# Miniprotein binders against q9h3h3, part 114

Target 1, 235 residues: q9h3h3
Amino acid sequence: EDGFTAEHLAAEAMAADMDPWLVFDARTTPATELDAWLAKYPPSQVTRYGDPGSPNSEPVGWIAVYGQGYSPNSGDVQGLQAAWEALQTSGRPITPGTLRQLAITHHVLSGKWLMHLAPGFKLDHAWAGIARAVVEGQLQVAKVSPRAKEGGRQVICVYTDDFTDRLGVLEADSAIRAAGIKCLLTYKPDVYTYLGIYRANRWHLCPTLYESRFQLGGSARGSRVLDRANNVELT
Short names: E, the ipSAE of ESMFold2; O, the ipSAE of OpenDDE; V2, 0.75 times the mean of E and O plus 0.25 times the DockQ between their complexes.

## First folded at step 7 (miniprotein)

Design Z13
Fold by ESMFold2-Fast, scan of step 7:
Structure Z13 (fold): chain B 235 residues (1-235), chain A 85 residues (1-85)
Amino acid sequence: as target 1 above (235 residues)
Amino acid sequence: DREELIRRFEELVLEALRLLWEAYLALKRGDLETAERLIREALEKLEEAARIAEELGDPELLRRVELLVRMAERLLEEVERLKRE
């Protein structure tokens, strides 16, 4: 978030969501077409606002792969936002626990593992691995940001259905590692995004619940996962 | 009081952001009347925030308001586009 305010990040996120997405949808497209699609739309070359020299001439908000069993469910985000406003005007403390309660009550449960990589071969290779894992059923859904005109790192997001389901979150981490990913991963619930809570918020809430670091030879899972909220290693 | 103005500015900007998020979600579900109303409410909050930024003489605060106003304008354009379909 260096050099960006919460408002800047929220505005960019809304713009990306509203712009067209490049989607490989395994629910309607044969898996055999994935490699050609990945070759046509490498994330290091797809530009955010389009360029005649890139694969796209029109704006692209996200490049996404939907698994065969993917069933989108954003929950009751309107109810969540109304409850959040009520919570802020009450005398009740704003804690990770109260946000978790609001998320559960309104069924806003999705979350994601994030990895940030510079544009180039490593990013494209990592995305290809993740996309194949999604199409083969080891992961449910993923997306990657296009290349920004400002330059900088791009983000791959790998989603899970329920951030309160620790086992499911850890299984996604294992599948990411099995796909050959070795970089740092962080896990964030979408509830924080819908409420506009980023790193520098007035409630001093950490939107990152877990960190995953690659480890050679020690862990059966291939990684060490830290619970950031409780400062406990989940080995 | 400078500190009180800064706090009011931050509250207005956060309220505007929430209204714009809610408007965006209304657009996704096809509720154009709700989206338009929420965008107008956000713009009212941003207008007040802009006055505070000008009073404080802080161009960075004004830039933050301009970012969200641009977002609100883009959402209004999308509302107008969908109304024509």
Scores: ipSAE 0.165, ipTM 0.592, lowest interface PAE 3.8, mean pLDDT 85

Design Z14 (at its last look DockQ between E and O 0.55; V2 from the best seeds 0.00; counts 0 for: pae O 1.6 > 1.5)
Fold by ESMFold2, look of step 8:
Structure Z14 (fold): chain B 235 residues (1-235), chain A 85 residues (1-85)
Amino acid sequence: as target 1 above (235 residues)
Amino acid sequence: DREELIRRFEELVEEALRLLWEAYLALKRGDLETAERLIREALEKLEEAARIAEELGDPELLRRVELLVRLAERLLEEVERLKRE
């Protein structure tokens, strides 16, 4: 099999969410402790299941940093799910446009920039830069996956509070680039996560809304950002 | 009919996955009674899916059911843990 099934992707996402997270919460922890925390828990060394020699002895689902101004608001997720069920039985077409409208109607507007990096210095350095940007207030909240036993790429997620606010999404991209990150970024609205819709889904929906490529556009921000739904460059 | 059994299997797995996702979200909001009920309903659908997979003699289909059963059991363990708190 060349890809993962939708049930496999959903199961893995739920398991990681349910396992403990390692969190630096700037709302309750002084910023001066951040560098020590980063040194103690580099994402290339924190293991998903607490392997021997890891800084963690128990499973870790995610490593996260919450900014001073982080105020979680998931919106009307329950209503979103009910409307999604009704839509599936209605006979109406399921398109990215209908998902967008559901998200707006139920105020489930958050989303995230994603980057995938191999374990090692580049990953740890990128994460440290993102974590500092969060604590300093340029970004709201971010998380990074721990190292999996199979040694594959890890993901850093950088959240924004409204995927329809293109300026806010672009500001987050700029903050990520200011941290020295030059790899491909993809942006996924959280509505897809809350509905359990991943890349290998039966509706063949693509959860990626925006794509950011460094230096391709030559912009002042160092990014070329494409709106994949409308095939329009934002930068 | 083999084709009809396959369609029924896919329907059961899809419904079970939906129920487990709803249970997971109920668990996150602290609604343990709803979470437990949904997990049990998903397990009933997975039991039927497993019988169909065995009838078809397809170990890949049975492996897909096993994945969701393990997820359901993990969710039940979390529900029980939270009930004791």
Scores: ipSAE 0.462, ipTM 0.788, lowest interface PAE 1.5, mean pLDDT 87
Fold by OpenDDE base, look of step 8:
Structure Z14 (fold): chain B 235 residues (1-235), chain A 85 residues (1-85)
Amino acid sequence: as target 1 above (235 residues)
Amino acid sequence: DREELIRRFEELVEEALRLLWEAYLALKRGDLETAERLIREALEKLEEAARIAEELGDPELLRRVELLVRLAERLLEEVERLKRE
């Protein structure tokens, strides 16, 4: 992903967060309704701006599924940003360790596995698998981008509560693989997004902490997970 | 030199993205005045970034700026929508 693609995705994500979401909340909606909801709002057909003939008449930012254990906790993002500004002005070296410590201090610990898929059956099937895993409690929360007018790939985001919990990150990868997803996954902490740290930033920080590649006949996880910061395989 | 211009461009884009994100957070809090101020500050950064992109003659850099300008404009539209409610 070039710097433009990362910025584009970030800008579109922020713009999408301002528009209405189509949400299936397993805390309030019976799990038995999931299949009907998935059939009503397939991500490949839901359009970003409510195009004629789409399932949605109004703009949709995201399609999301909330699990039973989902608790929205964004932490102290404002305090994080203030501390980040102070750090930049201090002239102190900025490292992945510095950002990790800032994230911990301000409780901004959420992160996500990202997958990019072309619109169509494969995307809708992948989303259905993820949505089911969320409703079944294997994952906490996931969202998928609606279809853009220009087409292009749609993104599925599968969240974890703590990017510093390596086990939890790996468990989420396993659950995604168990849902039948075989594409490349990248894991990005939300702290990098909140601080505007994208690819090719002046600090040479890589916002992608982990990469997961599907592996046939591999370990029980069905994937190889690479720690990108240390260039070490975790599986 | 070209390297310094590129460095400055990237810095401006990073600052603009940060400001736009802060503006979005301000909007969520109902702080429309802060949101508007931050968006305008981001637009100033993006104007400078656009001038650098033009000086470099790099259409990719221009497209990056245009994307962020459109985001800023959309945030302003949201501010104005919320002010009318």
Scores: ipSAE 0.389, ipTM 0.737, lowest interface PAE 1.6, mean pLDDT 89
Fold by ESMFold2-Fast, scan of step 7:
Formats: sequence, C-alpha cells, structure tokens
Structure Z14 (fold): chain B 235 residues (1-235), chain A 85 residues (1-85)
Amino acid sequence: as target 1 above (235 residues)
Amino acid sequence: DREELIRRFEELVEEALRLLWEAYLALKRGDLETAERLIREALEKLEEAARIAEELGDPELLRRVELLVRLAERLLEEVERLKRE
C-alpha cells in the first residue's frame, strides 16, 4: 500500500506540474486586477481536468500567484540526485541531518507551508487572503490545487526561499496567520519532494519539518510553531 | 513462485518510477534526449510488470502499472511539445 501511495503521489505531482497553470503574475499584472481574477477562478470551482460547468474547459494543474519579487531558483537538482544515489549506496544513515546537508551543498533550499482544506467557501476565502498577501509583498509565491474529480481536500502551498532560514520560515507563518488562516499548517522542504519523501517513506522520516497551530489571544504570535524533526518548540 | 513474482513486480515498479522521476527532471532542465531515453526504459520495465500482474491475476497490481504508464505517456507528450518550440 505504501508503495502504491508513493507512486500515485509522485505521478500526480509530475502531471500537475506539466499541465497548464492559471497564474496571476504580479511582476506583469497590476494588483488592482487581483480581485477580479480571484472571483473568476475560485479554487473550489476550478476542475482538475476541465468541465463545461466550471471556470475552465481545459485541464489545470495548479492555480498560482507570483509575487512582484518572485525569482525561481531550484538549485542543483541534478547534483542533488547524484549525491542521493551515492548516499544510498554508501550505507551511511539517512537522517534529516544528512538530507539537510545534501540540500545545502546543492543549493536546493526552497520549501513550503502546506494547508489542506475541503472544497468550499473556507478554501476560497483562505486562498484569496494568501493571494493578496503575495501580491502585497508579505509572501513570495503560492499555489493551490484545483478540485479533483473525486472531491477530496485541496492543498494551498506557500513557498519560502530557504528552509534552513528559521526566521524566514516563521515570518511566512506570521504572514499566513495575518491573512486570517487558522487551520493546521505543516512545512515541507522541496528537497524532500525531489527525493520522493512522502508520508510513508522507507527511511521512516517525518515528511515535514515544522508544524504551526493557530493560538487565539495571549500570545505575542498568532501561532505556535514546532520543529518536528527535533521535537522543539520554536514559538 | 507467487512471492518471487510479487518481489520482482515491486522491483520493476520501483525502477520504473525512479526512471520516470529522472526523466521528469531531465525535462525540467531541457534535456529532451535523456528524458525520452529514460521514459522508454521505464516503459520496458512497466511492460514486464504488467505481464507479472496479469499472471498473478491481481487487478490492483495492474492498476498500479496503468498509473505509471499514463505518467510515461504524459511525459512523452511533454517531450514532443517541447521539441516543437
């Protein structure tokens, strides 16, 4: 079952990446056009493979908003993969620490806060808040999955440039909370995605590095953030 | 025997997925020749996996192969699209 789950997730991720994206690009589009774009493409209504009854008749892999300063940098993914093969062959232990070092060596540093929401008003409202934060410069880039045929939960991904920069990761969390988001957030470095580390991986690694829980009143921050790899409270 | 066929099936599927992942990354860096070669290698592994799944009469195993074949076909479509640019 674990094998099938990993295969399904990898296949769907690759397919979604290759299919067309609906993008609001703040580098070339005035911020004043965002509200109309959000009204035209609410993620609860945009379908993965197109439907005459939805905003899209053609397949959509992701709905994304690029910030004005967005500059993608995937690092040396080829070098990362070669080093990963060597590590597995070497018999050295595969731990969060060794993966972190591979990521640093090969400059594969980006990561993302993830939130999973059922299709509906709350998803659309959460996405609108995130999109506005991106366009206003509090976040760099974000994307949300379209509605799948089976009607499962959708995911919003909010990216940061460097998962080893704790302050930057926490600043993104704060911006997400300031946008009105109250659900559970988990943070995953892109190096885990490139190396195929999902929920049920053979190395028994936790697939996320950080976890954020909203906390009402009495806190200097709007949330508590836990470092899951080290089981240490950061806030 | 049955256990050996299942073990061989899992090995083939794991190898095919690795090849398709490497092909996907080759596509992202614009190396269309490497991507196409890796996709073809993955399809050979998947064809053998399909034969094992059919021999075992297990529709779940066939579904897993079909999922990866669909991915391979989608990757080939992307290779052809990028060749036309």
Scores: ipSAE 0.473, ipTM 0.809, lowest interface PAE 1.8, mean pLDDT 86
ESMFold2 (binder alone), look of step 8: mean pLDDT 88; pTM 0.871

Design Z15
Fold by ESMFold2-Fast, scan of step 7:
Structure Z15 (fold): chain B 235 residues (1-235), chain A 85 residues (1-85)
Amino acid sequence: as target 1 above (235 residues)
Amino acid sequence: DREELIRRFEELVAEALRLLWEAYLALKRGDLETAERLIREALEKLEEAARIAEELGDPELLRRVELLVYFAERLLEEVERLKRE
């Protein structure tokens, strides 16, 4: 009611991760079962806390799809946090480049493309497209938030292994677009999440590295990806 | 004085949040002993923060502490669940 503090956002993120997930795991489940699973658990109807009348009676933190080759690697998050504390006390400028070096040194490299959509048919259709791309091997892993009791937009997260691998990030964007997604996408490295850096932070860091907009091009349709820091379009 | 109490409160809450985040990460990697220790350290910081919030008579500060205490208890519950496996 008073808005969200950084403590509230961090606590909710941890709670969502710890609460049960609804998972379609292509490592153990045949791809032919995906369409039935998507019909059973549309994200616009799955509620965060298991409201009566929803598909779930228990809390759900995330709805996720794991690809056949998915193997999570979070890197050395403890070393990252220790280095972050040392950086803050060192008096050195805290910049995107310094954060990037910390992430590389500690192998905390994963990141994600984010899309925000209101609950409804468009969200469910977008999620189905992403889930199929994951199961078919064009993407590694994705998740979507359940419906919050307050309403508001839900988020689809599509993960890549290495935010410093620009080609890999762009390939994921292309796969998202090939799945029929036309809305705005933004890309955030997980290092910002692990350090609790959100849109409003005291260092004025922008955790978003890239922005993707759907465009009808010349001979080939695709997207324009913007490097947010330099305001340079990537082609 | 009031300004020193507010500064101390913010320091305790920031420390508690960092400890809970570290505990969460320890939990995710299966280090239950470290997770439990960090959670209990966070709860001690939050108990002190609650006393300061009550002294200041600020219900919003107390609400912030209660949110983090709820989360610390949820993390501790998960540690206990995993110990049973």
Scores: ipSAE 0.188, ipTM 0.601, lowest interface PAE 4.0, mean pLDDT 84

Design Z16
Fold by ESMFold2-Fast, scan of step 7:
Structure Z16 (fold): chain B 235 residues (1-235), chain A 85 residues (1-85)
Amino acid sequence: as target 1 above (235 residues)
Amino acid sequence: DREELIRRFLELVREALRLLWEAYLALKRGDLETAERLIREALEKLEEAARIAEELGDPELLRRVELLVRFAERLLEEVERLKRE
């Protein structure tokens, strides 16, 4: 059935957020320790549920790097979730516009650029580049999933503080490209994640706002960015 | 006390997710007996997790368990559908 993948993704995301994280926090840890930390915890080797043969013996939900200026602001997630439940029972149309308004009303504004890579050297190299950009101040915060039990792609998430700030979202894309990343990127507001809305959902909503494709010589940013919500090219 | 309850809750949710993923793979390969057993085992873990969430007085943790129960119920419905073919 069509809903199985979306529900499974929602359940996995929830469990990962609740499990312990491996964090390099540049607000409290010297930047000189980053290279050793990256060597100790390459995401292709860190296992989701722990293994004596991996860097971790206990479950790890996420591997994260916090920048020096990172100031987490999730907004009023509790109010958002209550309003969402009320909206569902009200019979009012559930559209991208109504979700955007709920997010603004409750100040749940963060979002993220996503990249999916197979476990291996390319993933570890991409993560190291992103982590260095975070510690150096070009990006604010990022995380990467650990290796799944059954394999499959891992995801790197690079966060911005306001999905309605188009310039800020584009600046983050530029910084990711400057870090040497050439794969497909998609941008998702966290409001969709907090509400458990994934690509296959009963409201037929697309949680992806932007898409970035690497284009050598075609863009000053090294990429073409498409606004999926408005169906227009931005670069 | 509270910290131990949170740790138990997390362990139960992690184990339930592992069981549900294994059930999904069993379902995809047509092993309906294994899928059903694993789903029912996951539901037992989730029932205990719901009790702990209620004891902690945390509605968000309870809502998270409810999402996993819904996923488990959908897998069980698919097992039942395939058995009737």
Scores: ipSAE 0.015, ipTM 0.412, lowest interface PAE 6.0, mean pLDDT 83

Design Z17
Fold by ESMFold2-Fast, scan of step 7:
Structure Z17 (fold): chain B 235 residues (1-235), chain A 85 residues (1-85)
Amino acid sequence: as target 1 above (235 residues)
Amino acid sequence: DREELIRRFEELVAEALRLLWEAMLALKRGDLETAERLIREALEKLEEAARIAEELGDPELLRRVELLVRFAERLLEEVERLKRE
């Protein structure tokens, strides 16, 4: 209840996507340069709209690391949005299953594990671990938000190619845990982002498909993953 | 009655948000004509939503509209910048 709405979150996401990104691209940059890049652009110090006292003087929407094998595929977002408009005017119930079918039909399959951390050492350390996992090939691509002018938590997003591929989603979770991350993770398909499905959405849908909680005491996986949409335990 | 106004407000805001997302994607692919058209359509929806928010006397609904109007205006400025290149 801090006044966030679905529109606030969607507008923030769109604005960030529009602004320039700081990118370490392992497809064209040697892995040996990563540590220097991370030291130059710690996410707790990079400001959203820039200032002379930060590493950036101009706006930065996202700080990202692309893996060597990264190949972006957004699918048919235009077709998805047209179908979404038709669905809304049809009067049919809007459910996770209906949205899943829209995403499959239009090949909008990517999704992401999300973690929210306060600005500071723990955020920068978590991001460095994730970035190294991406460059080393354990994860495909990741990004982290810059420090907001208004303050608040920052988000690390770790992407997978296909949210319907449970094994791929779970493999990414395992790689995140192997990088030393122990906080709560939630998984959101990009179709929800494109359609404006956030925590305060007008359809009252759960905005995430999966959640991952770290196992205390050394289980085989290191985490428990729950399917939030169907309330089914996956591990 | 009041519930009908709230429903209409939510529909207008959702439509505006969809149009602004489509406009941003059009900007990313360099389709400035489509982007401008979509932004202007979104602003018309938001103007209607603002009138409903004022009628309801709900300052939070008005703040939600103002947020999207500011974003739409920023997108329109980006369209104008790219047209001059």
Scores: ipSAE 0.165, ipTM 0.564, lowest interface PAE 4.1, mean pLDDT 85

Design Z18
Fold by ESMFold2-Fast, scan of step 7:
Structure Z18 (fold): chain B 235 residues (1-235), chain A 85 residues (1-85)
Amino acid sequence: as target 1 above (235 residues)
Amino acid sequence: DREELIRRFEELVLEALRLLFEAYLALKRGDLETAERLIREALEKLEEAARIAEELGDPELLRRVELLVRFAERLLEEVERLKRE
């Protein structure tokens, strides 16, 4: 199932990117319109391939909110792919460090905090909190998957522009916690997504760089963040 | 024999996925000719993988190929759509 799930995730991610997105763009839309937009498109009810009984009759790949200062930069993904093929052919060890160096060389720096939630009120509530944080300027951009036909968990992705900027990654975690999110978060650099590093990869790499667990009792931090690759607390 | 067939199947599937991802990137940059070539190359590898899955009599391996074939067909449909714009 490991091989199948990795291929399934890659194919589904590409298909979702190609299908239309429902976007609230704070660069061009007044913040006062957000609550109505969230009520119209709750992610637990928006269907992946459209349904007359849902908010959408046509396919939706992602539901996204762009912050006022959002400026997308994917870097040189083509150059990254060529360098990755060369690295694999070279016989050099494939490690988090070598992937980090490839990402920096090709400016493929974005990454995301991931949270997986079952369809329902908790998902919609979490998404609304994240969307408000984006529109208010506490986060840069976020997206959430629509509901699959057969059910299953949905994912909220909260992006940062540079996964090598540890302070920026931690600041995003703090903003997510301030928005009321208490579930487990994991952080994945987009370079891992572009190179097909998923749960069961053949290089035996941890598919995420960081994890965040909510701290009970209202500590000053609000969460405990761990560097998964090196097994080190970032506190 | 059986173990070698499984290994070859996994290689073909990974090669096909790699080609489909490159085709997807080509589509995003508007390079329709490169995208179509890569998709067709991926479909050739998936056809070989399907034959191995059938020889092994493993319906799960065949379903994995079918998923990637559906994605390849979706990419070809997008190439055709963009050619008409």
Scores: ipSAE 0.245, ipTM 0.628, lowest interface PAE 3.3, mean pLDDT 85

Design Z19
Fold by ESMFold2-Fast, scan of step 7:
Structure Z19 (fold): chain B 235 residues (1-235), chain A 85 residues (1-85)
Amino acid sequence: as target 1 above (235 residues)
Amino acid sequence: DREELIRRFLELVAEAFRLLWRAYLALKRGDLETAERLIREALEKLEEAARIAEELGDPELLRRVELLVYAAERLLEEVERLKRE
């Protein structure tokens, strides 16, 4: 009961977004420099609030890699916020479909695949694979959380431009798997983040749209992707 | 009274978080005036919560306040940065 709540986690996420980021930007940095950058800033060693014994002495919110073609579009967040307040006041049902429509109307379309891993070699290896896929153009952009003071799992986020583009979401999943990732993945649209849809939300909405599980088997190598809201298998 | 202080602490932290979340959304939509006002209001509540945590001598409660103060100060720095653009 005395543990951190979803609200407390959201506050930590806000602070991380505002703190400095360590960024490898393939739009302006040669790909040949990536391996040295990855060796300098392994996520398991980069500390959230800085430590003289770590790669960073100052706080780091996120470690990120931007692909050559990365061009972020946040959409109309002001319009989304106003529409969300109107929707809540209207008494209309709050459903995944309603949120999807708000996101489309206001062009807030980005989303991300999430994976949670314990600090250590496996995390650093997974991040290196994702970072290379981004720099090579198979993924657009990704970030990983630094090591928390209290410890615990770290998260890798792999972004896609449009959560309503099912093919694009599945292609990102395939690229993540091709990078050697075998853990559970879940997909969350950024509109849910802007509207405060976390695990224990008052709307009882599932906070993620899809989950991906690694599955090897003859001609069906890869992963199984499930639409969590409708309990429908997509692959 | 320990029970009353703990209850007041939890109320202040919950209120501060709601203010910071609203400030974060205001910042995302470019409403810097609203963001700054809400952040400063949250910091006022967090200062009271910190005094209660110190009186209770509970380092875990103080750490909870410090995390929210950190978030508030980072949001305020971002507001100031955007005002300079």
Scores: ipSAE 0.187, ipTM 0.628, lowest interface PAE 3.7, mean pLDDT 85

Design Z20
Fold by ESMFold2-Fast, scan of step 7:
Structure Z20 (fold): chain B 235 residues (1-235), chain A 85 residues (1-85)
Amino acid sequence: as target 1 above (235 residues)
Amino acid sequence: DREELIRRFLELVKEAFRLLWRAYLALKRGDLETAERLIREALEKLEEAARIAEELGDPELLRRVELLVYAAEMLLEEVERLKRE
């Protein structure tokens, strides 16, 4: 299966997390500074490893916007990892429900809506809309990947604090749509990342809990949201 | 031979990734000593993988090793940063 690909995606994610981030922090920076910051650091132009010809000369792992109320909480990752090892050793079936209970027990609850866009005007426009929604308080925190040396699509991640809070996840989707985003969105809990579970895994778990598709003239929300685990339309 | 080298390369990359992932998790829980040791082990595996990629003459295999080396270096820098706190 895609084990090799999953491992390399995980390695890229680790490197990006550890490299410096370009951050607009609304907790300490006035909202009036946002437009200038967005113009200085459009994601289609910021390079992953730095380039004298780009806005950055040094490596950038992520470009992020923190909302005024943003309070990071990763939970008890150590306890989660210990419980995961015990679960694997126990012979008990490893299912989405079992993993969900581990996440709840250890308060590892954050998750994110993901969208993938090609470098260019549409990416920069989408990011600007998301960033403004974060600074205005409709979303809590978001980040976007810089332009990779090899090219390819870039990802915007919009975080929620509790993946088990369905209403909160759906409210974030609505805010993303209100910001003008029309592309496919997928939602992934961070617990899967902390356990090293990616798309290709030996337990055949799907790390994606929800999909959101833009719908014209249908839902008042502007989207159809599918619960991937239960195969149920939510909106 | 080529087929054996590719098989060895894939196993080295797989083991190096597992070590780096364990190091990342150790770092997240504040176990800096374990993280540093695992990063060192991963770099040894990646050095061998890099030699194989060079022998195979495949720039994409070398790029994949370079991404893991970069991840290892970033994790090591974070370990050093946290030691100073």
Scores: ipSAE 0.017, ipTM 0.449, lowest interface PAE 5.6, mean pLDDT 84

Design Z21
Fold by ESMFold2-Fast, scan of step 7:
Structure Z21 (fold): chain B 235 residues (1-235), chain A 85 residues (1-85)
Amino acid sequence: as target 1 above (235 residues)
Amino acid sequence: DREELIRRFLELVEEAFRLLWRAYLALKRGDLETAERLIREALEKLEEAARIAEELGDPELLRRVELLVYLAEMLLREVERLKRE
């Protein structure tokens, strides 16, 4: 977590994205095969760089489930990077608002709900719930990190198409909660990932836009979602 | 001087990462010659960083170099794959 530089975290992200992924693709694979696939590749056992004693002998960057309607749009990442270099040399302040404008201009709109869990049964159970929600159409796409060499928590990422679409972000949160997830969730736009905005960034930006906390309210249950940048309750 | 070695290490790692990021962007736009040149330049800096990490005896610093070397080798393999298309 804390203790890694922004460069190190960005390098890890690039390496993971470029290494092979283990994918259950609901566009081409029958839903009836999901349970067997989940049993074969529990994220607590799949190793990042391969191990003869794990389900994989070769590196795995991500374990992913694609929904039936999944159609990725990463936008103009190269244009975003060029604009980011120009912004850094300008006198303009680096704020969530200026990053939002860059993202909109270059159509880099996707984002993700993040949950961090220790390797073990709870991680594998949470991932299975998310994967089933994706295959059943309540979520669009998700991925989970394999187990790192150093141990530590693993991350489940649940993607939405447009981080500026608050209703879409909240609908994804509701679907995650309906799948039985009770841990803290934070939401990060992919533009932050592409620009290297992690915990120890030089701009002192909060690396996430939203957070969701599970709560019980009398006989009701649900989550409380906060817009961290504007300090506004959304639910 | 331990402080100077740590400073030099961080400079090398940061510059190597910037080179690899630019190589990745070159690769995505099909500029294989630029990508390969930048990757090889990054690997040269990472060799120096590895020697400093070994001298300092810090496994965390060596691990950081190993990650960037892994990334550089991955990008280089992708350059070679695309050249064969």
Scores: ipSAE 0.064, ipTM 0.544, lowest interface PAE 4.4, mean pLDDT 84

